# Ledger of designs, part 99: VH-VL binders against q9vpl3

Target 1, 224 residues: q9vpl3
Amino acid sequence: RGKINIQRPKAPHYERARVVAVTQPKYPELPKAKSCFKTRAERTQQQQENPYNEIIAREVRNWLDHSRLVAFFHLSSITADDIFRVRVQLHKQNLHLKSYGSKIIEQAVKNTRYEAIVPLFHSNHCIVFSPDPEKTAALLRIVRRVPQMVLLGGIVEETMLSRNQLVAYAQMPGLHAVQAQLVQTLSQAPGHLIQQLQAHQNSFVQVLDVHAKNQMNEETPKST
Below, E stands for the ipSAE of ESMFold2; O stands for the ipSAE of OpenDDE; V2 stands for 0.75 times the mean of E and O plus 0.25 times the DockQ between their complexes.

## First folded at step 3 (VH-VL)

Design r15 (framework fv_ontamalimab; at its last look DockQ between E and O 0.02; V2 from the best seeds 0.00; counts 0 for: pae E 9.3 > 2, placed apart)
Fold by ESMFold2-Fast, scan of step 3:
Structure r15 (fold): chain C 224 residues (1-224), chain A 121 residues (1-121), chain B 112 residues (1-112)
Amino acid sequence: as target 1 above (224 residues)
Amino acid sequence: QVQLVQSGAEVKKPGASVKVSCKASGYTFTSYDINWVRQAPGQGLEWMGWISPYNGETNYAQKVQGRVTMTADTSTSTAYMDLRSLRSDDTAVYYCARDQGLYSTYYFDYWGQGTTVTVSS
Amino acid sequence: DIVMTQTPLSLSVTPGQPASISCKSSQSLLHTDGETYLYWYLQKPGQPPQLLIYEVSSRFSGVPDRFSGSGSGTDFTLKISRVEAEDVGIYYCMQSTQFPLTFGQGTKVEIK
């Protein structure tokens, strides 16, 4: 694997920490003036912000930079068993379902080419990553069985695509040249695309509201 | 090659049940939904319902609701349609079809050869 | 249910001449996602149906250029620019905008 793995912070159990502290050898690290200055500045900045958020934000940036397929979803309430089954099916297709807080996403994409996606994450969300853009069809076929996951759009080969554009891309067979040409044809500016993606999200909320109202009306008892 | 191979013709009496099979090969069975469509002699196509081999979810047409059960056996890559309380107007060729559809689309790329079900007294 | 109505019900065409089939829906086929989910199938004698056109106007893999689909809302058309002997069969439109999935009653195309 050539990808950067950011380790999650692990704190040893109190008893283990105490033993480790007692047995830990005291080694001074070798400082380099210029290198130490930069690492100290980074360390100081991270301490002023939540260090855990910055570590996860870097993980998100790594996923975005090393994935040729990224799909964005609105996520309604879903059971742990249901999401686990979805994650397993996606993993079989080299598709990686991740959920991150909105603040972490904002921090991750700030000052990057992906900054335009931030408004998509103002509500409940999840993201699917893959190094293989040919898996877009497999992704969409799996997700159509999961009504709690509503497709908002995605990024394919560094090109932002709306929901409909992503579906159109996925309908093409496995010919790389044809797929690349389609992606170029379907691509749109990020600002315009975000407006379209937010409109789809709002339409979904309206559909849920209508469904809830219809369900309440259906509860009216029948008199025979 | 992608193939859907259906069971042989059936002749049934009114009130009986019929179970048609559809064996899939050449693709990952759990990745595509299977639809059932019937065609009465000299008439058009009528959608019966679909089943997802992934999770066993089904959606049946209202006209056959309560009389039909669709199932899938992932170990044999076979979908089944069980239609009960047969009437003479159930006489038709029954097709299984693979759903090519992605996300919000539903359309059929590969079809079985069809199974003729004749209901006569 | 959305009712799909095809006209004509039968069409006899001289080889090389164009043919046009109309499909009308009882309700708009525009989905809430902005797409129109209308499809065309051809059933040749003794065979299962085969997909010709998906999403109004896109030709399925292997379908000749002489086939084209168009339309919006409730009015759709399948055109064959020059009918060939292999095009004989019954043509069906189908909508997938709303369940249940419904088909037109079919248009039989024959060569004179």
Scores: ipSAE 0.415, ipTM 0.702, lowest interface PAE 2.2, mean pLDDT 80
Fold by ESMFold2, look of step 4:
Structure r15 (fold): chain C 224 residues (1-224), chain A 121 residues (1-121), chain B 112 residues (1-112)
Amino acid sequence: as target 1 above (224 residues)
Amino acid sequence: QVQLVQSGAEVKKPGASVKVSCKASGYTFTSYDINWVRQAPGQGLEWMGWISPYNGETNYAQKVQGRVTMTADTSTSTAYMDLRSLRSDDTAVYYCARDQGLYSTYYFDYWGQGTTVTVSS
Amino acid sequence: DIVMTQTPLSLSVTPGQPASISCKSSQSLLHTDGETYLYWYLQKPGQPPQLLIYEVSSRFSGVPDRFSGSGSGTDFTLKISRVEAEDVGIYYCMQSTQFPLTFGQGTKVEIK
């Protein structure tokens, strides 16, 4: 299981994707939390630690570490056939559609700079990973015809971007998008570029955290 | 079992219109696009356009632009192709065909049986 | 519009012998997304067309492995390694890299 050709962007589409999907290992995912009104801490405490959680959390960390593009979506009700078709189209562009429970995401990003993404996974969701940030435009064109997938935001070149920032990134020409990232890195005061990257990165993350909190509001669980 | 069942043969006079139906079954109608392709007697295939039943979006071949209207009725899972101002060179078998409706998936996996439209005085 | 040109237009084959059909496009079918949208259909006598090959070389579900597609850019080929009686009909190439979608003229394959 887990054929090597799943990592190639040029795999023949329909028959290859079907074979890969069947033979690729699919680890059991956690049952999603049953209760809608439990706090994050209570949910974690009530859900007993499952040995498979760490295996799946390692998978998520591996995707995060090796993906220059990560996009987060809210997922409305969608048929298995429709989501499979979307997954196949995304795979042709080296875009990998995944879904994980919020506890697994929390475990995967614990003590990392990505802890802020955990609230995005309290509702039905999916994540798209890719090593190719130039594929952001292709991603958004594909999902434009999939109204069940609503973009929430993403990570490009290890920088968290809001929905609007990710859309703006996707509208840039390919080489110009790389140039824009370099310009952002070089926009600091003259001097040692590497020394300033850490300071700029920390400041940028802090601004994004304030922006994300102001726009999204921390969701408190509630049920009707 | 995916099926596309088309309406029966039509004989029309020049200047009239024809509306061909394509009833879909065995899949979620709004998840796929419907293309229309025609084949004149003894000739090859000619693409006419597609409709997305999800949102009503259409794309028409320039050759028939202005004379064709493609619609979909999601309550009956039926697509329609209405061709107006018929000419004798519109005599053909008209096929409906399903495609994925996703970016870069414009190939026809299931076809209707065809509807013969004859335009003669 | 992209013009698709097939050769030959007609082919008469003894059962069990190979057949080869060429399809040439007036411009490259390589899309900016890196895929090539070239398809092959077979229209058997009295039937609507059916998909054989998608995206140059991928066989559609249920298509025997004696059918193979190849090519790139503007030049594409469908090969039948051993023609059988059920393979009789008209073969069409189609491109969907650019609208409008266009078909080749067709290649009629007959059994001697």
Scores: ipSAE 0.007, ipTM 0.478, lowest interface PAE 9.3, mean pLDDT 76
Fold by OpenDDE, look of step 4:
Structure r15 (fold): chain C 224 residues (1-224), chain A 121 residues (1-121), chain B 112 residues (1-112)
Amino acid sequence: as target 1 above (224 residues)
Amino acid sequence: QVQLVQSGAEVKKPGASVKVSCKASGYTFTSYDINWVRQAPGQGLEWMGWISPYNGETNYAQKVQGRVTMTADTSTSTAYMDLRSLRSDDTAVYYCARDQGLYSTYYFDYWGQGTTVTVSS
Amino acid sequence: DIVMTQTPLSLSVTPGQPASISCKSSQSLLHTDGETYLYWYLQKPGQPPQLLIYEVSSRFSGVPDRFSGSGSGTDFTLKISRVEAEDVGIYYCMQSTQFPLTFGQGTKVEIK
């Protein structure tokens, strides 16, 4: 009994092949679950623009446009209670903690100057908005006590800052203090210049005086 | 559980380079900076620098500046420290450590087991 | 660079007795943000360092109550109320107020 070559089965007789071809249940091509092959990104793009999402996206844009401080955070295993606590603390400082889906953010910032923030939203995130960039230090102090909130970066005065840059910004003296310092420095500059200019003149005068004194001493005849 | 697992011991000649790896697990790799600290035999701890896996930003100690390169592979959750132009005084146990700091705060809550690098002629 | 100086460098303690380690910084560790960034680590024999105290006085998770940190400005202290055998190792203070991060020399704690 010849070993059935499983690797190259003999083509059935023509008639059998026809019957098999006709009787082969045309299993509806399992809809190539296009969804399984669509990248998460592609699946998200085909989601019918939910009018509600548009409204929320508009809200996000509004926050972005009216905020001078925006900070982005990753949330790591934070409870609702913890979030609420932080929200209250932030609110006391006129800092507004918001959480939006990545898709909404993407929609909100599409074709805007904020489009660069989209890569920051890969997981659970929250955003803190403030109209006052001087609140950056306060924000960071509050968040420091919340290990579940990880600072990713932010936008200050329309400039995107890394985490470290944001921290550095928070450590800078207030604009007024810096301005005051600048004014003070600038006010001292002319004085220093004058001193330097006068130093040369004074040195010259001293040399001349020494010369004059020496000449006078030579003209005094030793009355022996 | 947060774990940092480092590569095995290395023996190198002076002038060579060494690359130490630190594989992170149990947390979001991009959310925390990785610091490198070394300890010469019988000596104290010396900070070498940090890297942010999120954006690739680095800060190196001046003592190793120009000789060290820190990198992070987010796909494998692995941080690397490459030290070039090895000297005998580079002989040390090298540690990777996770940074828990958020605001001007750097402290290390989890450490790797250490990698011994021996530079011997 | 901020220099961290620990005293003593070695300490032998009888089990159950208290221990105290001092850490002094060459400059104030008070940051511009109003916080002081001093940390204490313990390195047990053959192990990596482990965090004990963060921000001068806060105990890290899992650290026993017998450990306490205190201090301000340039002077800091780690206290162990009752030293146990498991407390043997080298203790390091670290500052992160400014870069580069710097450690003390370490204090070796042994049991008599």
Scores: ipSAE 0.022, ipTM 0.534, lowest interface PAE 6.7, mean pLDDT 84
ESMFold2 (binder alone), look of step 4: mean pLDDT 92; pTM 0.936

Design r16 (framework fv_ontamalimab)
Fold by ESMFold2-Fast, scan of step 3:
Structure r16 (fold): chain C 224 residues (1-224), chain A 121 residues (1-121), chain B 112 residues (1-112)
Amino acid sequence: as target 1 above (224 residues)
Amino acid sequence: QVQLVQSGAEVKKPGASVKVSCKASGYTFTSYDINWVRQAPGQGLEWMGWISPYNGETNYAQKVQGRVTMTADTSTSTAYMDLRSLRSDDTAVYYCARDQGLYSTWYFDYWGQGTTVTVSS
Amino acid sequence: DIVMTQTPLSLSVTPGQPASISCKSSQSLLHTDGETYLYWYLQKPGQPPQLLIYEVSSRFSGVPDRFSGSGSGTDFTLKISRVEAEDVGIYYCMQSTQFPLTFGQGTKVEIK
């Protein structure tokens, strides 16, 4: 403060101040107009952001509603060419790679049973959607070759699954394979083999049900 | 029924090349990776590498890198292993095996019957 | 490379008696994801290997209940509660926690 050069006033040139006064309302509107301009700019940004967020959130909800398989990934730095190749590989298997902002994801799943996924999207992320849950194994085989995509978990047939549960689901034989094996077992094997196969299937379903209930509990709002 | 059928036995001289085939049936060929494992007479199993029929991606064991090429023909559901500059220590039964492994695991559920490759002068 | 060591290298078992095979790794097979990627294969005479146990303790489809796997870290065991004639062959453990994939030396199981 003791140095005058620190307080060298470089006020706006007098002519510039006059030009501003000529182009804007004078007494008492000028201060009000400037205040309104700042408020208007902020309001315009907020209004523009809100409509777009809701439209995109509806798109996300539509994908969730029409997909029997949803997988969540952390996405590390990746080139446009590399992600394009991954997208093409996934698309051939009816797997659709999408990326949405964290706020949009939160808006899309807020007050739904899937609200628990919000923390997964605090950093860079992407989501893969498919109408075919049998494609889970194909998905995992493709992405294990892409070190930039790290599996976090997913939703299969509206059931929330952790990473390990999703991998376990993918290891199960498809419906057609299970039916073929069951028919063969029924025709050639004792009844205890059929019971054993059914017990393993029921055990897996029970694990999924327990996980779903746990996720619902985590999604329940906690006061304070 | 899942089945991997390999080509017949080969007898080669040192310095020659051999190309072993593995024809897959009973599943979607592009949905599973194919691994190659060899077994020298009276010895254990040695992993050689894998190929993804879906995108052609390969990964080879260090001991054979530079001498091996793995390819896949999706139109015939056939995987190939081409091993060059054969030495006597390449004498082994070569197996192809389907990789059932997913995200963070690798393991082989179905294996071909094996192809005996003998390298002798 | 992770070295896999099996003991015993061979054993002769009377039909109906139990058998136990040990597999030890040179370093922990616990993956950063919390899973342990240890597998057991059986190679019957004149046949290719076949999968018995995946991820330490899970029986592969069609594998009889008499086979069980256990273990953690570096020490793993395959147990056969009652050995049958069809169980004759060479048993291999394999790890896939780290590349390259490596196998144990094998344990020969034969009937007396």
Scores: ipSAE 0.179, ipTM 0.552, lowest interface PAE 3.1, mean pLDDT 78

Design r17 (framework fv_ontamalimab)
Fold by ESMFold2-Fast, scan of step 3:
Structure r17 (fold): chain C 224 residues (1-224), chain A 121 residues (1-121), chain B 112 residues (1-112)
Amino acid sequence: as target 1 above (224 residues)
Amino acid sequence: QVQLVQSGAEVKKPGASVKVSCKASGYTFTSYDINWVRQAPGQGLEWMGWISPYNGETNYAQKVQGRVTMTADTSTSTAYMDLRSLRSDDTAVYYCARDQGLYSTFDFDYWGQGTTVTVSS
Amino acid sequence: DIVMTQTPLSLSVTPGQPASISCKSSQSLLHTDGETYLYWYLQKPGQPPQLLIYEVSSRFSGVPDRFSGSGSGTDFTLKISRVEAEDVGIYYCMQSTQFPLTFGQGTKVEIK
């Protein structure tokens, strides 16, 4: 432990830490198994007694519902100063870095179209939200230099994308430009093809997803 | 058509500075990073650093750290590399190359034609 | 710095025959994100380098299917199934897993 301060005696923290370690209770698994079990009703009451959890869960649902870009990251140990700098850079691009406990994420997305994301949050994580899907490239450029943030995947225009699909999306022209090209193609198509093309122009991300699946499955599309 | 066009050959004395330009066309300049790579006569490739026209962020190789400055002018879609305190071993062909600047990818998909810099005593 | 070592330094190939180039790194190129950032470039005489393969095995747009990349960790290979006259030049491997980006010393491929 070393030197005693000339103006103050050595703090007893070392002895205090040793005492705490010695007195720390041991938790064998068998006594835990024999302890009082919480009934379904008791678990429900405990959730009702924490209204702040529901408020935060509603906040998460609002972010998911109002964001056209959501990116999921595994987060390794990072200093408060470093994450603050990343958050500031992201905020300048209308990208909002948020961290929520896995229990709150589960509560927020249960029985929703987003329920599939729960397994991503069983370890340290963070989420970036944006109303602007064209900011995907800006997001990936900023995160490129933050090795503690590992991209897992995301949601763009309500479509789940893997890491590689999200990177591919970022390389493409803006969504409105792609949709304009699809409309241009539609105007050049024979009348009997118009209905087919209209059925496939819901979103740029949806077209990307269908293409990726066709590449993997080697399936021949139906003739129209 | 994507194109990177570099400035012409330069001959400099030791201790001088050189500023090489790389003009981009055919794509959104701020969507890609520009890397600088040099090649001494008869030798291999050596990475010098990169600049992001998007936010002006730079990263320089340690060997040239303190002697190099990379800048980008978004109004002219032109990147610059300014190398100071030139030595004879800086004699090389200097290339600019774009990469998408996304995640950890450094796909140098398009390169400039190269700028020969000769440093003679 | 990660040191990239290519073997052989020079290779003479009969037209239509295969060629293989090895690239070894001084440490693993596996990034913390699970990807391996290894690239292959070809420099033809009097021209800038051109991208052939990115992320170990992905062929760049317009690159013939006779080129293939493979490997993991510290050992990587570029194969040309049938060498053609247009394939003559110096081949370089590059890593971007760690800064600074580093290149192999190059492999000269020429026709016999």
Scores: ipSAE 0.017, ipTM 0.524, lowest interface PAE 7.1, mean pLDDT 77

Design r18 (framework fv_ontamalimab)
Fold by ESMFold2-Fast, scan of step 3:
Structure r18 (fold): chain C 224 residues (1-224), chain A 121 residues (1-121), chain B 112 residues (1-112)
Amino acid sequence: as target 1 above (224 residues)
Amino acid sequence: QVQLVQSGAEVKKPGASVKVSCKASGYTFTSYDINWVRQAPGQGLEWMGWISPYNGETNYAQKVQGRVTMTADTSTSTAYMDLRSLRSDDTAVYYCARDQGLYSTFGFDYWGQGTTVTVSS
Amino acid sequence: DIVMTQTPLSLSVTPGQPASISCKSSQSLLHTDGETYLYWYLQKPGQPPQLLIYEVSSRFSGVPDRFSGSGSGTDFTLKISRVEAEDVGIYYCMQSTQFPLTFGQGTKVEIK
C-alpha cells in the first residue's frame, strides 16, 4: 500500500472532495424537521438554496475582512488543469484564487463598504485574496502569463485601486513609502474609480461583440 | 539604470551551434521576461522567442522550433539563447529585449546592444 | 500569423516638416481583454531598436511629444509633427495580440 502525498494530489476530484469536506457544516441539525405545513419539495429547496448561499456569502465577507490585498479579474474560458496550475503558483506566494457566483458576491457585500464592487461581477470573474499587500508584484507577475485572467482593479489596505494604480503600487519601494504614495496617487473620487473599472468591462464586452459579429460575417457566404 | 549587455560577435561554420548571453542589471531579473529578436543584414526584425527568468518557461517561434533553447541563470542575472544546426540564413544581429512592466504584453522597453552572428564556411 | 504591412517603405522629409507612417494588420489587433497590443520602434543607424509608442498611442518615457500614435482594429498610424535630424532611422510596428509576435517590414526615414 502506497502512501499518498496529500500536499500534491494526483486527481482533480481529490482537491475538490477535500474542499467540500472542509466547507460542509458540522452541525446539520435543522429545526422543524417534522413540520407538515410545507411540502417535502419546498423544505428541500429551502435547505439547499438559502443555507448554502448564506454560508458562502459569509465566507466571502471573511476573506474581504482578513485580506489586505484583493484583486479582481475577468476570467475567460480556462481548463481545469490550467487553473489548478495557476492556483498552485499563487498559493506559494500566499495568494488565494477564489470564484463565486454574482448573486453570492452581491449578498456578501450588501450593506458593506465593498458594495461598490458588485458591477464588476456581472460577467465571468475571479478574485485573488492575500493578507500580504507586498505580494502584489508577485501576483501581477504570475497573472501576466495567464491570458485568460484580465486584471480589472483591486483593494489594497482598504483603498480601491484601478488596474494602473495597482501596477504602480507593485513597483513602489517598501510598504512605508507606498502608503504615502497611495495618498498622492488617489486624487480621484471612489465613484470615478468604479466607473473606470466598469468602462474596462464594457470595453471588453464590446470586444466580444465585435469578434462575434466578425465571426458571423466570416461564416456568411461571400462572393470571391 | 536598466541595462542589457550581450556577449561579443561570433563567427561559426554551417552545422555548428552558437550561445549568445544577455546580462541584465538595474532591475529585479525575475520580474521581467526576456525576448530574443534577430535582424539579418539589410532586413527587418524577426521574433525568435521568449523566456521567463522566474520559472524558466519558454515560447519559441515556429521557424526555429527544435533548433533553439533559451535559458536563464538567476544567480548571474543572465539569459542565454542557444541556436543549433546553424545555416547561412541564421546570419544576423541577435538582440535580447526586456518585456515592459509587470502587466504589459510584449512591449520591449529595453534592448541589448546586439550580437553579430556570422555563419560562413 | 498576423502579417504587418507598413507604408511607405521609405520616406524622405525636409527638416521641420511632418511625417506619417501607416501600419496595417491582416487581422484585428484587438485582444480579448479589450486592449490593442500595437507598438512602434525606432532603429537608428548602428543602434538597437528603441521603444517609441506602446499600446497604440502611449508614449514611452523620454520620447519627445512630436511623436504620436493612433489607430484601431487593423489600421494604425505613427506621426512625427516636426522631423528632426535625430529622428532618422528605420521605424517598425509590432503586434503582440497573437503568437508569433510579428513586425512590419520597416519604414526608412531620411532627411533631404
Scores: ipSAE 0.006, ipTM 0.470, lowest interface PAE 9.2, mean pLDDT 77

Design r19 (framework fv_ontamalimab)
Fold by ESMFold2-Fast, scan of step 3:
Structure r19 (fold): chain C 224 residues (1-224), chain A 121 residues (1-121), chain B 112 residues (1-112)
Amino acid sequence: as target 1 above (224 residues)
Amino acid sequence: QVQLVQSGAEVKKPGASVKVSCKASGYTFTDYDINWVRQAPGQGLEWMGWISPYNGETNYAQKVQGRVTMTADTSTSTAYMDLRSLRSDDTAVYYCARDQGLYSTFYFDYWGQGTTVTVSS
Amino acid sequence: DIVMTQTPLSLSVTPGQPASISCKSSQSLLHTDGETYLYWYLQKPGQPPQLLIYEVSSRFSGVPDRFSGSGSGTDFTLKISRVEAEDVGIYYCMQSTQFPLTFGQGTKVEIK
C-alpha cells in the first residue's frame, strides 16, 4: 500500500494532542555540535529498536491468520499507476495486495508454520491475501495481465503450494461440487465419515503435489 | 457444447460505426474472456483486444485504441465490439474467440463464425 | 511488439507426405514464469481459425496425432506426419508471452 495504517492510534486523541501541542514548553536551543551528535545517536538507537516494525509485523501475522488464500509474487519494476490499477481490480474481488519489507516478513513469520517462506522475500516482492480461496481463479485472471508480477507460490487452507500447484487448485471444482460430495459423505456411518474426511484432505494435497512434481520434472521446451 | 454465434454482415460508409455481437452458449460466460481478431481480405490475423465478462476489464490493440469499445452483457451472455470512425482499411472479417487460459496463457479454443464488415464509398 | 515470421509462405504437398512449418519470434517467448506461450491455428477455406497446438507441443482436444509441435526460445516448428486432404488451409502461429498478442503471417498448405 502507499498509505500505512497503524492498527491502533499511536497519537493521543485530538483534544489531548491539541492540549499537549499548546502547553509544550519551548526548550532553549542547545549548541549545534552537541545537540546534533546526541540527536543522531538517539535517532540511530531508536530506529534500531523501532516499535513500528513490530506493529506492522503483527498486521502481517493477522493477515496470515485470517486469510485462507495467500499468494506470493516477485515484483519487477512497476509504475505507481500500474500497481494502483492492479490493486483496484484485486480489491473488487476481495483480494488484498500488500507489500512489506523482508525484515518485517521475517519478524512476522519467525517461530510460525510459515517461517520457510522467508527466502522468497529477499528480492522485490508483494503478497495477495483473501479470506476466500475460491477467488484463486479470479486472482490468476487479473495477474496474468501484469508481467511485472511473477507468481512464486502460495498458501491455501494453511497448505503451502508451489506456483504449478496453485494454478492446478484454481482449476479444481468449486464450492457446489464440494458441498455435493460432503452430503454424500455425511450419509455414511460415523466411523466412515471421519476416515473419509481425513482421506479427502490427504488425497487432495497428494494429487496437487504429484501434479506439481510432474510439471516441475517435465523437460524444458525442446524437440522431443 | 461450446458455441459462439456472431451477428450478420455489415456494409458501412467511411466515418460510420459498426457494432458486432458475439453470443456465447454452452459454458459459464463469466469464466472465460473474449478476444476479438480481424482478418482483412486475403491477409493474416490481427488481434484487436480482449474483454473479461467477469469484471468488464478491457485491453485494446494500439492500432484501434480510441476507436474501439468492447462490452459484455452477462444477462444475455453476449459480447460486443463497437468500432467507430471506420476507414476502408477496417474492411475485414471480425472474429470473437474464447480465451481458455489462466495465469499467463491466452489461447483461443473456440471461435465465432465471423462477421464480414465492408467499408466502402 | 514481438514479430512472428513463418516459413515457408506456401507449401504444396502430395497426399500422405510430411509437411513442416517454421515459426520464428523476434524475441524469446519464454515467459518469466518459465512457460513458453506459443500456439498453432489452422484456418480451413471459408471457416474460422481452429486451435491445433497450445503451449508449444500440447495437442488440443480432437486434433489428430499426425500434428506435432516443438521448439523453444525463438524457433518453433509444426509438423504434419502425413498430410491429408482435410489439412488444406492456412496455418498461423501466435504468441501470448507479451501484449499485444501477435500472429505469424500464415503458411498456405495445398494438395498437389
Scores: ipSAE 0.085, ipTM 0.535, lowest interface PAE 4.5, mean pLDDT 78

